# Designs tried in a protein design chat: VHH binders against Type II restriction enzyme BgcI specificity subunit S.BcgI (bcgIB). Part 29

Target 1, 341 residues: Type II restriction enzyme BgcI specificity subunit S.BcgI (bcgIB), of Heyndrickxia coagulans (Weizmannia coagulans) (q07606)
Amino acid sequence: MNNLIKYSTFLISDLFDVVIGKTIDGNKAQRNENGTPYITRKATRNGFEFMIDGEKEKLYSGKLPVITIGNETSKPFVQEFHFFTGTKVNICIPKLDLNRNHLLYITTMIENATKMFSYSYTINSTRLKSLKILLPIKGEEPDWDYMNTYISKILSNMEKNFDVQQNDGVSDLRSLKDLSWSQFKMDEIFSINSGVRLTKADMKPGNIPFIGATDSNNGITEFTSSTNASFDGNVLGVNYNGSVVENFYHPYKAVFSDDVKRLKLKNYPNNKHVLLFMKVVILQQKVKYAYGYKFNATRMKEQIILLPTKADGTPDYEFMEQYMMRMENKVVGRTTEKEAD

## First folded at step 7 (VHH)

Design f81 (framework vhh_8fcz_2)
Fold by ESMFold2-Fast, scan of step 7:
Structure f81 (fold): chain B 341 residues (1-341), chain A 125 residues (1-125)
Amino acid sequence: as target 1 above (341 residues)
Amino acid sequence: QVQLVESGGGLVQPGGSLRLSCAASGFTFSSYWMNWVRQPPGKGLEWVSGISSGGGYTYYADSVEGRFTIIRDNDKKMVYLQMTSLKTEDTAVYYCVKDLSDEFYEILTGEFDYEGQGTQVTVSS
């Protein structure tokens, strides 16, 4: 296989018009569940805080989709709907008619260009306009077809984590507050297997996802035809090094880096909804690992997690499945409401 | 904008007590787990204690178990760390850290942020 992709650098200002959103102070924002998205400089949830009412003069109602980036966080997000902005939010408006997949690729490249900056780094509009990102090229122009295809593969794999169909089998409507919880060690709940080292130099191009220890793109860093003993599917991939404790459900077969642990349930059929519940439970340990706890093989196996428990003291896997089906239905319902224009 | 403001630190003798406070704003406080972390002089950050969004579950580092108590007041948007039987090893800058939401939808779709300004605790004679 001889598919050499060439890359070149492009200024953000060559690809986008960069403007600062008209600010609504968060302390003065009028919350309304039926309102308009309020996008802030936060590094989480696509920059989304809540829905608000605001003056139409403050609304970004221009070309869509766009990228938003907070000055202090430097986290780029694709916005597909009109929005209000909080303090110091940059809006990158494409000069060409780019789709969501093009912008998702560009957000990854912006993150790669800014990941070397400390938390105190400020990416104001002047710095953002001067930022250089590395893009694949066709001739002298960005290879938009390559970018679209690359993200389409990642997005297709991510969509398998969320069934676009509502789950009609929901019968357990209990809240998390109605449950008894108990402590379990991760090695009591999961079989834990390591990924296997495969260098980029040893990878041949192909259609099999390669899972690295990253917090973006569902863990997918490459696509390969090369396989090894880590070739596996229907697992929760948990980062052991790099973006430690970040984890993703992989319904497809993939090859896993030695920096990623593959988890499967020991005492319940390994299913999407229970593993997505476990994703959230494992992420609740992230703060202690970010702040001085060293994550090693012993720590992962002995890590205590809290799970809903039946009267006999065993994990309530049926509740976990039902609860995640309900959360999936909530995500689907919210997406449908936002697309109803 | 997430704001976390720590207070209540100071100088205390070994065996003494202090109560740290953290005032939160800029997010739905009652939906997030909260943690205390500390940085001793010349060392890295270490996790101390955590409390669930509703306050029903608490957990502690082995070094402070039985001596420290984490509590929260969702109406006042406050989290507290009650420290008793203080040791010289507890000398550190203490930080309040916002953790994950109990809203699974938010966790599935977002990344996490955590920050605070810190409050100095010195345990010395």
Scores: ipSAE 0.012, ipTM 0.403, lowest interface PAE 8.7, mean pLDDT 77

Design f82 (framework vhh_8fcz_2)
Fold by ESMFold2-Fast, scan of step 7:
Structure f82 (fold): chain B 341 residues (1-341), chain A 125 residues (1-125)
Amino acid sequence: as target 1 above (341 residues)
Amino acid sequence: QVQLVESGGGLVQPGGSLRLSCAASGFTFSSYWMNWVRQPPGKGLEWVSGISSGGGYTYYADSVEGRFTIIRDNDKKMVYLQMTSLKTEDTAVYYCAKDLSDEFYELLTGEFDYEGQGTQVTVSS
């Protein structure tokens, strides 16, 4: 699914009122374990130094939550409680009613914007007001709902023993570089069945997808109530005429044009992840044909593909399944963390 | 942390050429497909071109095939878009986009994670 997120730049001053905290110097701070948080310019522990007693005039007691950011460290933190500030601490007060999750997202974007200047860069209130950050948009405004759900999902995933939105049976962490590859004919790997012609005159309106030899809309060209011998599902539909070699996985039942071949695995349970691995392998042949090779529709069975293999020379279907599950988990998790260090 | 910085956009007459550049940091550049996507005024994002991790495979949108060339330099961590025979319909903000996963998955999902500000290309008569 294509879900490209649109971004635009916003000035910090467009989103926040930026003020400098009324300073209590560390030497004048009176420690009290039952007191109020003392926030400094430090880059660790949420900026928190210790609890203090302080003059009420110097307490930040305004709107919460807010972001604090030290001049020398440029490290932003979300504050959910009222606090005193040390020297050179900026307070970014949201102009809108933003929650903790919104501000956590914003702190990440502030870090992203400041790191490009981190080599000898400091941020004072003037520079902070002029800082541009990149935010997801909905229309012309920041997409606050997206930011909230993004952070909520990250926090939820961190708390779960099991993430129901991910494939949790992943145990094979090998990379493509760790594999032996061997040649296989497509006929050795797949049962290959033709689609069956259905004319427009014979198509009655309905809700069954009709799959043609196109490279758009997952191959779907029409919706019909008419069926024939091509009615099938859980297949890889591969074009052998028109947009040659383009192919789509169809988990649903559909009617297939005579220009589309329906592929199912011969020697492994037919499953989504292995078929999606095969989709990419078959698409690699398209690049080859662009450089002087000509595809022959009658020779699909004889077409050579390269697959990862076990020591015994058979295809490593377990790897293919695990690899695609792992790739799907990376997208769902939005983490982009490397799975194998 | 992933960072993509685009440059090279500007004003150009129809039939002219421009070369866009994208400087990448914060990831193993040589392991990922790189793409160019664009947003014309008042329209959604449109994928333009993609290049494999090693540079051996390139793909183009039908609207730019034969006019644009995508190139990468893994040593410099750069990706480029060489644009020729520019048309008014090429007017857009151009974004450099890193795929979320390795070589095989990029072709399958078409999913991108980009953080660049983009570079404006305006083609006017």
Scores: ipSAE 0.000, ipTM 0.152, lowest interface PAE 13.7, mean pLDDT 75

Design f83 (framework vhh_8fcz_2)
Fold by ESMFold2-Fast, scan of step 7:
Structure f83 (fold): chain B 341 residues (1-341), chain A 125 residues (1-125)
Amino acid sequence: as target 1 above (341 residues)
Amino acid sequence: QVQLVESGGGLVQPGGSLRLSCAASGFTFSSYWMNWVRQPPGKGLEWVSGISSGGGYTYYADSVEGRFTIIRDNDKKMVYLQMTSLKTEDTAVYYCAKDSSDEFYEYLTGEFDYEGQGTQVTVSS
């Protein structure tokens, strides 16, 4: 793969606006479990210390996601939520509309660049702006699709290690007991579109993921330059045949096998965290389908799922989004329940 | 079995030049990043320079930037360090180092493999 991809160097200042967070001293921070994340220069837990209350003027409430880097540690972290900052925290705000996976790739390249100089290297905004990082290129520009796909593979392996199983005694499932749940047909929640057959003989090599009906590697079986009517992104790919009910969120554009259905939310902006919540809900049906109850297009539309609901009887998409952001931060930032207290 | 054999060290006056050589064997040389690291007397290891598998990208420690040049010859399985404007602070044993993995992701988290005795560079008047 490395031999197939060309690389070039880019300045951080070419890709990001670098600012210093408006400081709240740790000794003056007011802890509140229902508050806003407090990000410091620490090298662990995604920079996260605890939740706090703070003045709105000191809140980073701009573009998300962003990268934060502490001055003394030089450790970069992706932040997907608004936050307060402690002393000497740099915020790198992307100039382009980059997603979490793009920024996770960039953090790895920043670590690589600083690690090679790290025997006495500290990062400040001036040094950070001047830092050169090595990125894959397509033409003369960063290959954002490659970076997105690469990190998606890494995260799918992490997701397998942190997959939430029914009745495994995980304490985080206790919070879901406080919700009101109602029945919905999948056809009420999702637009459901088929993948389109593309044979290996018709498939030219390239950088676009091909999604098959597998339970491994985020569903990715090949990389291709060939496209068809299934070319799509920001979807939940649900296996219709093969590894039935297995499903993966695809933030990148991909070509989908005719064994995979592409799901998008009908009545809510198609949000990655809500789709990741739906992944877990759909997986709860796996036990039923394991006993020969085949998950076909008609049954998928008619399948009843249980979702948290608001008082008006509609799905609580805002809760789903927040819950999955918390779960994802645990995976990416190694934030534990014990340390969040 | 991976082997790295360093040569080209010696005694040189401040402002002088030396070329260090490293002969590699026992692995697919063209697939790995190669590095030079050094150990000054009584100090720990210090990374000096790195070069990508195809030779297209080079990195240098701030202390040597503009004075040292890392080069590789994949056909001959050699990596070189051309040192100019040498300072007394450059006195060290220099080691050729292979990255632990040829996979791009693993390179970013890997450690160096150190082989051989190194080559002594002494810069004194």
Scores: ipSAE 0.000, ipTM 0.121, lowest interface PAE 19.9, mean pLDDT 74

Design f84 (framework vhh_8fcz_2)
Fold by ESMFold2-Fast, scan of step 7:
Structure f84 (fold): chain B 341 residues (1-341), chain A 125 residues (1-125)
Amino acid sequence: as target 1 above (341 residues)
Amino acid sequence: QVQLVESGGGLVQPGGSLRLSCAASGFTFSSYWMNWVRQPPGKGLEWVSGISSGGGYTYYADSVEGRFTIIRDNDKKMVYLQMTSLKTEDTAVYYCARDTSDEWYESLTGEFDYEGQGTQVTVSS
């Protein structure tokens, strides 16, 4: 088996020039439906607020595509058109000629890396420049061809799924409000396996991520060539010590601390989109554990979660997968629609 | 010196009830989570129930939920386990255990920095 993908960390400042947009205050913005996009710190609608008229000197008219990130929301979006910015919007301008697919891959990695800022403090240009993201490598450089192909395949597979669903008359467009929800124990949904202790002193340097019980850098605390019985991938890593209940999807092979549980689906193919849906569901338990509850192995197995259910009372995994695929498509805007038309 | 002394065990028929008591001394009782764990004959330790330092939060193993109630009295430095609808499978030595810290652990035995000497519960007809 030779399809091993290697990963390494890169600073945002190594890949991008990070600037703050020349601000137009929202109360001074002159709305015009035939104007130019006005991008704010919003976590929704691709950061888009409305169309405006503005001074040419305040227009971002440089290299495209770029990534925008609001200070307060830390949500990255790919911008394919020139735009004006509201307050506290960072613009990440690629140092290399990167296409939309490269930037979509990077936005996913930035989201993973910035999850910590959603709970503790705002991201600013200084913090963003020092942010480390995990990227696939070819030699010592990011594997841009892999990233482009990966996103292209995801988009193609989503198009095929929508086409199949349309042809079969199956609706994958149901909203969360259209669903019945039921209670399930985590141990009936997931196989739950412990990480295995590996001290920093015993770690040999290497390229394998080591996952600790932290809420930063996607749980990655070190890189090692040392492995043990926890060596695993395509899992949801859930902290039950340290940053309790915090969890991350790991598509790559990694070594997991004894403070992290590795979760895989029991009764459905273990896939990224269902696990990302489960990430959100598990995070809703964080309020309970903020009041001094311990989330040990026994309690994790017995923990009740709410999931969408089919008429037969089983979890609606197909909905979870389709829903998260649709959420991912929102990051790419109407690109799939434009390619079909 | 930290001490936990369990009492209240005995012989009881299936469907019966018992109240176990644990008397704590040598530490600030109101600052620690307290647990009940048990060891059936010839088996390892099984976690039964836990109660927060202030008594506001309780947890139970699936096997005992709805049948057992954990309570504490910080003024008397006591933790209790009220057991109802007892089954033969509940036969075990029951131990009172002080929790180590507010950190999460992989195993329940890793959470305890002190255990008492135990009290025997036998459910038989």
Scores: ipSAE 0.000, ipTM 0.089, lowest interface PAE 22.3, mean pLDDT 74

Design f86 (framework vhh_8fcz_2)
Fold by ESMFold2-Fast, scan of step 7:
Structure f86 (fold): chain B 341 residues (1-341), chain A 125 residues (1-125)
Amino acid sequence: as target 1 above (341 residues)
Amino acid sequence: QVQLVESGGGLVQPGGSLRLSCAASGFTFSSYWMNWVRQPPGKGLEWVSGISSGGGYTYYADSVEGRFTIIRDNDKKMVYLQMTSLKTEDTAVYYCARESYDFYSGYETDAFDIEGQGTQVTVSS
């Protein structure tokens, strides 16, 4: 009936329990690509610095999702996985059962309200608890349905293939049209490990992604606290049953069904960009399997793929990495480079 | 209008050296990666070398690595290809090419804007 949206002010302390993360100093952080997210007060990359090993008593292992806010930057970010914190990171734990979209809406309101602190003062837990934000209301309560719908609409209108961060140091400008291509068996290129069956009865609710053999939502079908021998990350998950040859890069740790194979590079440092190149190459096999060619564990290892090759006949991994880095830079709208004097 | 004018080609003995030049106009030269591509007689286009917008990063085809050097001068809006130890297989029309954003579509083949007539390099006795 009415196109006007009513707003009211709410204290952060009315909506969240605010705590300070148990600090691990950056100089003491033990980097491990197979570790747990390390969240700092940085204003970029969702506060994410790198993966670390850390002591369980310093892990934030409570309710998810939450909002993190660094004292000096006052930038709020939504965290969907358990994490360690660097120096002076506030954690805002919702009092209600709020989803990612609710928290994303709230982060925009917090950022607007904290604008003045980015120049002269830092936010701290006391200031944060006393911060007032404007939220849409239905009756006297926040209009959570409106916030969820608003963010869902915004997200559906955005198109991103890769991280928003640009890659510096792109030096290889070769195109696909003039490259030599050769045949390789997948087992020559990848270590291939099976997922492990986890039944619904054994699957307790939690925050670890469970990867099934689907072609949607990055293969994520559930979130669980249960783990098994398939618990892994920084892999290409390739469906070998169900949606055969569909595959997704998983930078986070996840539990993988027995219908999904986990692939890592054998003869090149396992990196995101090369794996994303391989994603496209593997997808080109889809037509073969549509016509009754059975794709099983043995046949995945022996499956032939075409890769760009160097003059010596070995795969040109450096090209694959540089090509995908350049494509990512195009998606974010800029090419970044650093000149040596 | 994008304009690229190549020059510096000619007849050279095997083992000789030659420097190609490309003069660019009609666009913000310092914002684009620049490339050299060549077309040998009776063959398709072959990528030779590329240089970043600021000139800090260079890359070369395996067939020319260690023999060719790509450089640029953003103030003069020029890119150069210094060729040494020339082989008969280097005989081609050489084109200066701007990286094209119009042809980046998913994982499709990169395309380059070739606007000039090229410069002929002949390596023969």
Scores: ipSAE 0.000, ipTM 0.096, lowest interface PAE 18.9, mean pLDDT 74

Design f88 (framework vhh_8fcz_2)
Fold by ESMFold2-Fast, scan of step 7:
Structure f88 (fold): chain B 341 residues (1-341), chain A 124 residues (1-124)
Amino acid sequence: as target 1 above (341 residues)
Amino acid sequence: QVQLVESGGGLVQPGGSLRLSCAASGFTFSSYWMNWVRQPPGKGLEWVSGISSGGGYTYYADSVEGRFTIIRDNDKKMVYLQMTSLKTEDTAVYYCARGEYDFWSGYYEDFDYEGQGTQVTVSS
């Protein structure tokens, strides 16, 4: 199959008009939860900071959808709504009539192309215009149908994991600043089960993901038809060896290396959105393990994490679920909620 | 049919360097992404690095980025892994793998490799 798809390189400037957003300084932004999105150079939450009121002349009100990318983070995001920009945000406006799926494919290619310039390398308008990305081709032109179909398949798979029939929407709009936070040990929150060793010699080719202790490719290192006692799904896989503290939510069934712990919630229905909230919380511990401090099984159980709590001192799982549903709605284009953050 | 023959492994001290080679035959080498994957003792396979069919794009696992460099020579049908600043945790059997990295999902697509791999041991 790989020899059936041909790729070629394209300059961003051949596909997009690249402009710098008309800046509103964060200190001068007037926050209003009923206002307009304020997009900054941040690498999280689609670049979204909060809703603001701003001068009409500084509003990006042009062609949609577009890609935004911050200079310092180099993280590209698709925007489907008009927005204000903070400092050093590039806007890539497609020259062709491209849909959201085309742009999501292109953001992946931009991110992977800029990975070559990691460390303290920044992307500005000039570098972005000169950036080459690898795209599938049909004849001499990008294969837009392939890109659209590919992203549609990925998004369909993501949505199936959230049981897309939820009609109730997001009802909890509380800000992270509105919450009380308390300390919990991870073994109070999660059942923690080890993966099971499976050697390359014992692996037969197949379609089941094998999850190793890596921080790349959602932890997936191989595909196999071989299974063992670690065969599991709907878990948070947390590395305690290798790329320690890195963790991924696995909605599918997979086989897990003995260097990966499988986590499920003890006192709340095991829920993708809550587990994705926990992913972020656990990642905040990464710094302390960067200098060879091993995150072994005993340390994982005793690890303190901070969680939003209800008045009775128990974790506010309902908030965690609602918050992450709101974040996912932004990513998959279901942006009916204005975030209270 | 497809053959991938790895070489260049050996015993090296921490902080040392090695260059792994992979000789490909039985397919149109210039049409495929090439990858290096490794298996540490007692552990599963770990993806290390990938290079596009034309060599214009390279990708690395975070554990090796800045230390390893993947290179290819389409005329010679060779892919190489230049390893520097080697650590004891780099100890593994290294395999050359044919296949395309799925950029959106972070999954591998159609890995097809053949050969015994080459052993890299990093110890004093």
Scores: ipSAE 0.000, ipTM 0.130, lowest interface PAE 18.5, mean pLDDT 75

Design f91 (framework vhh_8fcz_2)
Fold by ESMFold2-Fast, scan of step 7:
Structure f91 (fold): chain B 341 residues (1-341), chain A 124 residues (1-124)
Amino acid sequence: as target 1 above (341 residues)
Amino acid sequence: QVQLVESGGGLVQPGGSLRLSCAASGFTFSSYWMNWVRQPPGKGLEWVSGISSGGGYTYYADSVEGRFTIIRDNDKKMVYLQMTSLKTEDTAVYYCAAESSEDFLSYLDEYDYEGQGTQVTVSS
């Protein structure tokens, strides 16, 4: 049978809260290579002009990712980091929890809808709120799964031109309930290293993330140029004070608070997918520590976690990796995709 | 309480057709990917088919591509597997399984693979 995708029009204001960034004029911007991104109405470089120092009251520090769009250029860009704005920059904050792929699809539809605007016909916040974009629908609502999978397919096709294996070769489709699980102390699985104390008074502004014991913004509380012995990357940062047991994978280099422990695998190459599996396993311990208990270094080392095991009783790291790759492929729509038409 | 209830299995001759149904309750059905997984006698679990939370994308194992069709009805909280041109090797217990599409935190929760299963037997 022929299956056709249906489309309908949606107002930007139905999908996004549209605000104007608190302006820092370019002629008054204090340039600092170790500062915070300054996003302008530029039609190139994702709107990025340079790094600046600015007052916290003018910083966009809310929900991420968001779309920025300059009034004069009408070019939409996805922003994944907090930023300052120049003159005439709109910020479109999603009302739903939308990921980068959803927003990339939306930017394409905004650009299609605004290509009739010239530099003399400006898209201000009022016009942007009233802008209609064409989206695929499921029932009467946008088909977010379709949008996510569509962008993921484009990205995976580009990736396959460079690397033949972008989460290809997934063959382990076993159910979690049918695996053998065994107890392991975290100290058996991970090297556990402390962060190092760095007070806000001692921090200088910069572009290196500072990771605190919080459960928001991937643990990032500040951006700094100050470094110490905790400067590290490709780790799982686990809170043992503050928002205990909350944890985040940090692929980038960052400076870690003395309230955050940095974990790396001892007996398997440190792998993004395995660490993301471990994130969930560790988070399952949250109930145990909910009543003011601290997940301190001694307790963390002795903490029991349950992991899938091979017949020889060792952790099944290959299953963990394959499982997370399979889940990522489901989200991005790779490998077994079937298209309409 | 999360519940997945499969039905529609039975005995069928080679070349025949069956339609499996899965009724979901206790979770936000429209936010979850739905899958069919099967376990043939004496073998491990095999993934058969999957459908995105909005129903826009469907995926099939090579062994069933062109013969099986997965569909869902979010208003009725149902997922279906239409099976045609059935073969002896399709004999298995078929399970309905829900997976979160948006948060890695959901991948280890008890909602995965919570169906009780329905037996499909293809024999002459």
Scores: ipSAE 0.000, ipTM 0.119, lowest interface PAE 18.1, mean pLDDT 74

Design m53 (framework vhh_8emy_2)
Fold by ESMFold2-Fast, scan of step 7:
Structure m53 (fold): chain B 341 residues (1-341), chain A 125 residues (1-125)
Amino acid sequence: as target 1 above (341 residues)
Amino acid sequence: QVQLQESGGGLVQPGSSLRLSCAASGFTFSSYWMHWVRQAPGKGPEWVSSISSGGGYTYYATSVKGRFSISRDNPSKTLYLQMNSLRPEDSAVYYCARDETEFDYLGYTEYFDSRGQGTQVTVSS
């Protein structure tokens, strides 16, 4: 953050249309692993409870992404998929075409503004509409480019801070256009293990990251001293429910929720660069979901991915590693260029 | 700049065949993966099939596998979709799309860079 950046206050109602979700009571919700996200007023797991079937009239099927905020918890979350809502969930629909990074910045400012509320004070749609948040400005309008860049740098720094410095021995200069690509099922490439539920009552404060099925903060929702059978590291954590295919590399040891699958390479030592290559490959499946493809959370093992292959038909892990090492070097160059601006 | 124009749709009976074409211009067609995407009335778009830049690799949605065949002719800058054993559920507007997927340490890019105007396929007696 630069102390010379100018800020101004904006009403939530100036930036968003605030509505209350059409409620489905939890007791009436029909659980279906292949259904639609059910967002409640909870302060954890991006507000996500489970996947449900529900009446189309109750579905939020409008503009995405949006922010959801529970009345009791006042915790804002970015939603990138259409969803059903439980009791007392506010939906903040942007008046402008804002991306995920813009909304992540705004959730931070909403949290800063709502930290003044005690546990006995609840936010509601009327109070939310009147809430003032502090945003960086360019002229008299919010500086959307600054917000986007700021969040992008935070996400980059989180991944970078968990990196072990690698050898600069780049020798494979092949481009993606020069490769043979083949189909692989994810269970041919990865050992896939579920996370294990850890209740709030059993979660004692500490230094171990707890990984939830969220698309923010590298998946980290809490820090705990409590462990269970999911305690693991050097894995790709892939969201199984809600934001399916969103994934993060975890070089550190962490505890993983039952909504996150832990992936390790079967036939190659887990290497940060190979797993980061796999991160991008898996994220490409999100486009198929955007085109109405149903989430196959129960069929992750059978999902097909495209990988560069050697002449023997096996994945070219050495290329993946070398390619991502080169991309990391390009990120350093990009940072230097941005400092000149 | 990038232009894609689909053709070959029509009204057919269940069990019939149709061949769709997509004429591409404004880019180096032979350098890009290409896709077919469809959209049924009242539904969002659904991915159907993909083909590699050289035509050596083809992929299909489970719903069309064994019935549809994707192909390309790079010299004429044309993408094709041969549709056999058509079913009422195949009724949709069919679009071709250019792939511009880039791998970046920090990045995520869309499968589809651009889409054409579409061609209507109706399967009904």
Scores: ipSAE 0.000, ipTM 0.137, lowest interface PAE 15.4, mean pLDDT 75

